# Ledger of designs, part 12: VH-VL binders against Probable pyruvoyl-dependent arginine decarboxylase (pdaD)

Target 1, 139 residues: Probable pyruvoyl-dependent arginine decarboxylase (pdaD), of Prosthecochloris aestuarii (b4s6j7)
Amino acid sequence: SIFPPQCERISVEEGLKSLSPGEITFAVMARNSTNEHGRLIASSIGVALPADESVYGYLSEHHPYGQTEEQSGEYAEDLAATMLATTLGIEFDPNKDWDEREGIYKMSGKIINSFNITQSAEGQNGLWTTVIACAVLLP

## First folded at step 17 (VH-VL)

Design h5 (from g6 with heavy chain L105F)
Fold by OpenDDE, look of step 21:
Structure h5 (fold): chain C 139 residues (1-139), chain A 121 residues (1-121), chain B 106 residues (1-106)
Amino acid sequence: as target 1 above (139 residues)
Amino acid sequence: QVQLVQSGAEVKKPGSSVKVSCKASGGTFSTYAMHWVRQAPGQGLEWIGAIIPIFGKAAYNQQFQGRATITADKSTSTAYMELSSLRSEDTAVYYCARGEWFGRFKYFDYWGQGTLVTVSS
Amino acid sequence: QIQLTQSPSSLSASVGDRVTITCSASESVRYMYWYQQKPGKAPKAWIYDASKLESGVPSRFSGSGSGTDYTLTISSLQPEDFATYYCQQYGSSPYTFGGGTKVEIK
């Protein structure tokens, strides 16, 4: 998914002020569920922002089993950042892990920021557990 | 659910090349790395290389650099491994294996059934 | 490349036995994984991130370790556990595997 140019990240509180019940809005959502006791689930949205505000960024979605919030988040963030890097013509070594590539992306000066929003949980016996991470785009 | 189905056994002469295919189904293809690992008879496992289909970028074990070529067709969810200048020591079962490339999980969660490649005069 | 040395290369054990397999890396590794392989079959992911069991893996299996030393343990060996186990690392390219540990029935 695309992070629109000149889009600004705002707090949930601020964003809620712009929303009304029943309103249709654009959202990128990661959803995961389990009914297995002890099973670890996560939902992540990854975001990568270019230095040039006239250029779009990237949003990614990831919903794994057996990954921590940190692990799931890194996956999503890496995906978004690498997609953006590719779009911007930033070369990278496929043998390098995220830690190294992230540095390369940022050092290029073309990607100024990346982050993730992640929620994880463990399943409970006899119940469905759902985790959601969502990016809501407001006009 | 996720399945990797490889092409059939091959018998090759020394100096020739072999191309093995691996078709993925039951999951996403483009965002995972497809690895190739071989196992000589009675021996351990050796990583050959991998490709990230979404980018079309491949990584290789230096030992196979220049001799192995890994490609992918996103439209058919199929990965390929071509090994040239075959020698008897290349006789092995060749596996494709899926693994995450993004993030931290650098292991192979699903494997193909293996393709026996026999190199003999 | 990072070399992984498994110990022992083979062992004989009986059903119900506690089995311990070690994997020693030539240098510190960031990620360690284990696979189970039975004759004529492809390896199966077994333990990831050193200590997390892959889906479907019985709880009698466990993994531990950090740095250069890792261990796979079977608390009570079952008939279906007789197989060869491999450790695998990604601390740096290339991916490498241990030599394997064959768990045989006594």
Scores: ipSAE 0.665, ipTM 0.891, lowest interface PAE 0.8, mean pLDDT 94
Fold by ESMFold2, look of step 21:
Structure h5 (fold): chain C 139 residues (1-139), chain A 121 residues (1-121), chain B 106 residues (1-106)
Amino acid sequence: as target 1 above (139 residues)
Amino acid sequence: QVQLVQSGAEVKKPGSSVKVSCKASGGTFSTYAMHWVRQAPGQGLEWIGAIIPIFGKAAYNQQFQGRATITADKSTSTAYMELSSLRSEDTAVYYCARGEWFGRFKYFDYWGQGTLVTVSS
Amino acid sequence: QIQLTQSPSSLSASVGDRVTITCSASESVRYMYWYQQKPGKAPKAWIYDASKLESGVPSRFSGSGSGTDYTLTISSLQPEDFATYYCQQYGSSPYTFGGGTKVEIK
C-alpha cells in the first residue's frame, strides 16, 4: 500500500477525536490468528516516509508466526522502507542487512523516517487468538 | 502449508552448467527470499546465495560469485539456481529453502526435497 | 565471516538418554537456529531464535544460549531423534552453518 502525501502520524486518541460515527475512511490492516498453544503470532504495519512531502510513502503488512513483536515490526519497517527506496531510485546491495540499508536510505536525503505498528500474542490451546494492527487514514 | 518442490536429479560433465528449479506453493513468494544451500555427500551445509523475488535481486556467497546465477519468476512462483563451469567437487545435493531477507531475523523455515547434481566424466 | 563450531561432531546414545550438543560462534551473533536432518532427507527447521521450538517439534527438545555459546538439549532421547543437528547463524553475509552433530544409536 501507499502512504498519501501531506499526511502525518497522530496518536490513536487524537485520531478518534476527528472521527464521527458512520464516517467512511481508508484503512490498512494486518491480521493474524492461531489456536495452537504457545504459538507466537504478530500483525505489523510498516511505514516509510519520504523527505519530499509531495511524494507517496509506503505501508507494508506482515503477519508472521513465531516472531516477536520486535522481529515482526522490523520486517514490516524494512519492507516499507525498501519499497520506498526502490520507487525513489535508491539502489541497495542485497547482501546488506537492515541496519546498513536503513542508514543508506536515510543518508540519501530522500527517506526521513520509518516506524511500525505491531500487535502480538501467544495462542491458547482450544481457543482462537487474533491480533490486528491497523493504520486509519483520517479525512 | 508452504511447499517447495525442486527439479529432478542431474548428471553433468565437467565444464558444463546446471540449472535447478524450486517451485513454491502455499505461501507468500514475492517478499520472502529463496535461498540455495548445497551439501556434498557425507558433508555439511553451504550457503550459495538467495533471490529476493519482489526486487529481482540476488545475494551471493563470495565463494560462488561469478559461477552461480540465482533468478526468480514471480508469475510461476519459481526460483532458479544455475551453476556454471562444473567440477567434480560440485557434486552435491542442492536445496532451496525459504527464509526472510527483511529485518534481522534470519532462518530457513521451509526446505525443498533437494536435487542431486552429479558431476562426472 | 562467522565460524560455528559444533561439539561433539558425533555421539552415540541410548533411547532415554539426555543429550546435549553445543554450538560456539567466533563472534557474538544476534540469532541462532537449529535444523534436524535425517539421512537422505532435507534439513528441517527445528529451533529458532535460540530457544523457540518449530511447530511439531516435541517438547523434549530445548535450546538455550546467547552471544557466542548455544546449546540444544534432548531430555529423553527417542528413536525418531537419531539424526544430524546443525546450527546456523546470520550476523553478516554469508549465512554459515555448524559442522553438524550426528546423534547415533549406541
Scores: ipSAE 0.562, ipTM 0.806, lowest interface PAE 1.3, mean pLDDT 87
Fold by OpenDDE, fold request of step 24:
Structure h5 (fold): chain C 139 residues (1-139), chain A 121 residues (1-121), chain B 106 residues (1-106)
Amino acid sequence: as target 1 above (139 residues)
Amino acid sequence: QVQLVQSGAEVKKPGSSVKVSCKASGGTFSTYAMHWVRQAPGQGLEWIGAIIPIFGKAAYNQQFQGRATITADKSTSTAYMELSSLRSEDTAVYYCARGEWFGRFKYFDYWGQGTLVTVSS
Amino acid sequence: QIQLTQSPSSLSASVGDRVTITCSASESVRYMYWYQQKPGKAPKAWIYDASKLESGVPSRFSGSGSGTDYTLTISSLQPEDFATYYCQQYGSSPYTFGGGTKVEIK
């Protein structure tokens, strides 16, 4: 998904002030569920922002089994950042891991920031457990 | 229910080339890496290389650098491995295997059925 | 490249036995993975992230370890467990596998 140009990240509290019940809004959502006891699930949104505000960024979604918040979040962030890097013509070595590539992306000066929002949980006996991560886009 | 289906067995002469295909179904193709791993008769597993279809970028084991070419067709969810200048020691079962490229989980969660490539004069 | 040495290369055991397979890396690796392979078949993902069981893997299997030393354990060997097990790492490129451990029936 695309992170629109000239969008600014705001706090949830601030964003909620602009939302009303029943309103239709744009959102990128990661959802995961399990009814298996002890099964680890996660939901992640990855975000990559360009230095040039006139250029769009990227949003990614990831909802794996058996990954921690850190692991799942890293996946989503890596995907978003690598997509943006490719769009911006930043070369990368596919043999390099995320830590190394992240440094390269940011060192280029073309990617100003990347981050992820992740929630994880373990399944409980006889219950459905759901985890959600969401990016809401407000006008 | 991810499935990887490979092309059939090949018999090749030394010096020739072989191209093996691997078609993926039941999951996302473009965001996963497609790896190629071979196994000589009675031997262990050897990583050849991989491709990230969404970017069209390939990574290779240096042992195969310049001799192996890994490509992918996103429209058909098919990956290819071409090995040139074949020699008898290239006789092996060649597997395609899916794995995450992003993040930290660097293993092969799904495997093709394997393609036997026999190199003999 | 990082070399993985499995021990033993082969072992004979009986149903019900506790089986332990080790994988030693030439240098520290962040993550280790295990595969099960039966004759004439492709390897199957078995343990990921050192200790997490792949879907469908019986709970009698377990994995542990960190740094350079990892272990796959079968608490009580079952008939369907006779196979060759491989460890695999990606501490750095290239991906490498252990030489395998063949678990045979005594």
Scores: ipSAE 0.793, ipTM 0.922, lowest interface PAE 0.5, mean pLDDT 95
Fold by ESMFold2, look of step 22:
Structure h5 (fold): chain C 139 residues (1-139), chain A 121 residues (1-121), chain B 106 residues (1-106)
Amino acid sequence: as target 1 above (139 residues)
Amino acid sequence: QVQLVQSGAEVKKPGSSVKVSCKASGGTFSTYAMHWVRQAPGQGLEWIGAIIPIFGKAAYNQQFQGRATITADKSTSTAYMELSSLRSEDTAVYYCARGEWFGRFKYFDYWGQGTLVTVSS
Amino acid sequence: QIQLTQSPSSLSASVGDRVTITCSASESVRYMYWYQQKPGKAPKAWIYDASKLESGVPSRFSGSGSGTDYTLTISSLQPEDFATYYCQQYGSSPYTFGGGTKVEIK
């Protein structure tokens, strides 16, 4: 997914101050679930913010099995940053790992920031466990 | 459940080419990498390369550079590996395997059944 | 490229024995993975992130290690554990595997 220019990250608490019951807004959601005992699950939203405020940013979604919060979040961040980078003409080299590509994107001056929102959990035997990550875009 | 189904066994002459297919089902295709790994008879595993279908870009082990071509068709969820200038040393079982490409956590969580390629004069 | 050395290359053990397989990397790696392969079959994901068992892997299997030295252990070997075990890493291209450890049951 893309999102409009001039967005910035704010806290849930700050965002809630700007919303009224019944108001309609755009949201991106990643969901994951399991009923397997000991199954590690995660849901992540990756975010990449362009330096040029006239340019759209990128959101990614990831909901893997067997990954920690850190691992799932890194995937989502990498994907969002890479989508934005390619839109901005920064070369994607599949032979470079994320550490190297992240550095290239930051040094380009075209991507201000990337981050992720992740929830993870471990499944319990016979019970459905669900994790959700969500980003809400304020008007 | 993710399932990878490969094309059937091939017998090839030295100097020719082979193209192996790998059809994925039951999971996300475009953002996962499809890797190709081969195993010569009685030997270990050797990574050939991978494609990242969402970008249409492939990475290669340098010892296969110029001989291997890895592609994907997103509409059919199928990856392909073509190996040219075949030699007898290329006789092996060729596996496709799914793995994550983005981030730092990268292993092969699902494997195809393998395709035996025999190169004989 | 990062080289992985597995030891031993082959072993024979009796049912009930404790079996230990090592994998040493030529430099520190962030993540280590293990695969089980039975004769005539594709490899299967077995242990990820050094110590976490894939779904359906018996609890007699365990993994440990960090940096350069990693271990796969079978606490009480069973007949169905006859297989070759491979370690694998990715710190940079190319992806590399250990040479494998063939476990044979006496």
Scores: ipSAE 0.565, ipTM 0.807, lowest interface PAE 1.3, mean pLDDT 87
Fold by ESMFold2, fold request of step 24:
Structure h5 (fold): chain C 139 residues (1-139), chain A 121 residues (1-121), chain B 106 residues (1-106)
Amino acid sequence: as target 1 above (139 residues)
Amino acid sequence: QVQLVQSGAEVKKPGSSVKVSCKASGGTFSTYAMHWVRQAPGQGLEWIGAIIPIFGKAAYNQQFQGRATITADKSTSTAYMELSSLRSEDTAVYYCARGEWFGRFKYFDYWGQGTLVTVSS
Amino acid sequence: QIQLTQSPSSLSASVGDRVTITCSASESVRYMYWYQQKPGKAPKAWIYDASKLESGVPSRFSGSGSGTDYTLTISSLQPEDFATYYCQQYGSSPYTFGGGTKVEIK
């Protein structure tokens, strides 16, 4: 998914001050669920912010089984940043891992930041456990 | 449930090429890498390379650079591996395997049934 | 490229035995994975991230290790556990596998 130019990350606290009851806004959600005991689940939103104010940013989602919060978040972040990089004409070597590609994207000067929002949990036997990560776009 | 179904066995002559297909179903195709791994008779596993379908880019083991070509068709959820200039040493079972390319978590969670490629005169 | 050395290359054991196989990397790796392969069949994902069991893997299997040295242990062998086990890693291209450890009867 893409998002409009000139967006920036704000805190949940700051965002809540900008919302009024009854308003409608856009959200991107990643959701994952399990009822298996010991099943590790995560939900992640990856975000990549362009430097150019006229360029759309990228949002990604990932909802894996068997990954830690860090692993799931890294996937989502890498995906969003790589999508933005290809849109901006930043070439990458597919043999290079995220460590190297992240550095190349940042050094390009065209991607200000990338980050992720991740929620994780481990399932309890027979009980449904759900994790949600959400990015809400404010006007 | 993710399934990977490969094309049937091939018998090839030295110097020719082979193209093996791997059709994926039951999961996300475009953002997962499709890997190719081979196993010669009585031998271990050797990674050939992978395709990242959302970008149409492929990574290769340097030992196969220039001989292997890995592609994907997102519309049919099918990956392909073509190996050229075949030698008898290329006789092996060729597997496709799904894994993540994004991030640092790197293992193959689903494997195809394998395609035997026999290279003989 | 990172080399993985599995030990032993084969072992002979009886049902009920405890067996241990090792995988040693030529340099430190962040993640180690294990696969089970039976003759004539594709490998199956077995243990991920050194110690976490894939869905459907019996609890008699365990994995441990970090850095360069990793271990797969079967606490009480069952008839269905006779197979070849491979370790695998990726720290940089290419992906590499260990040479395999064949677990045989007797």
Scores: ipSAE 0.531, ipTM 0.804, lowest interface PAE 1.5, mean pLDDT 87

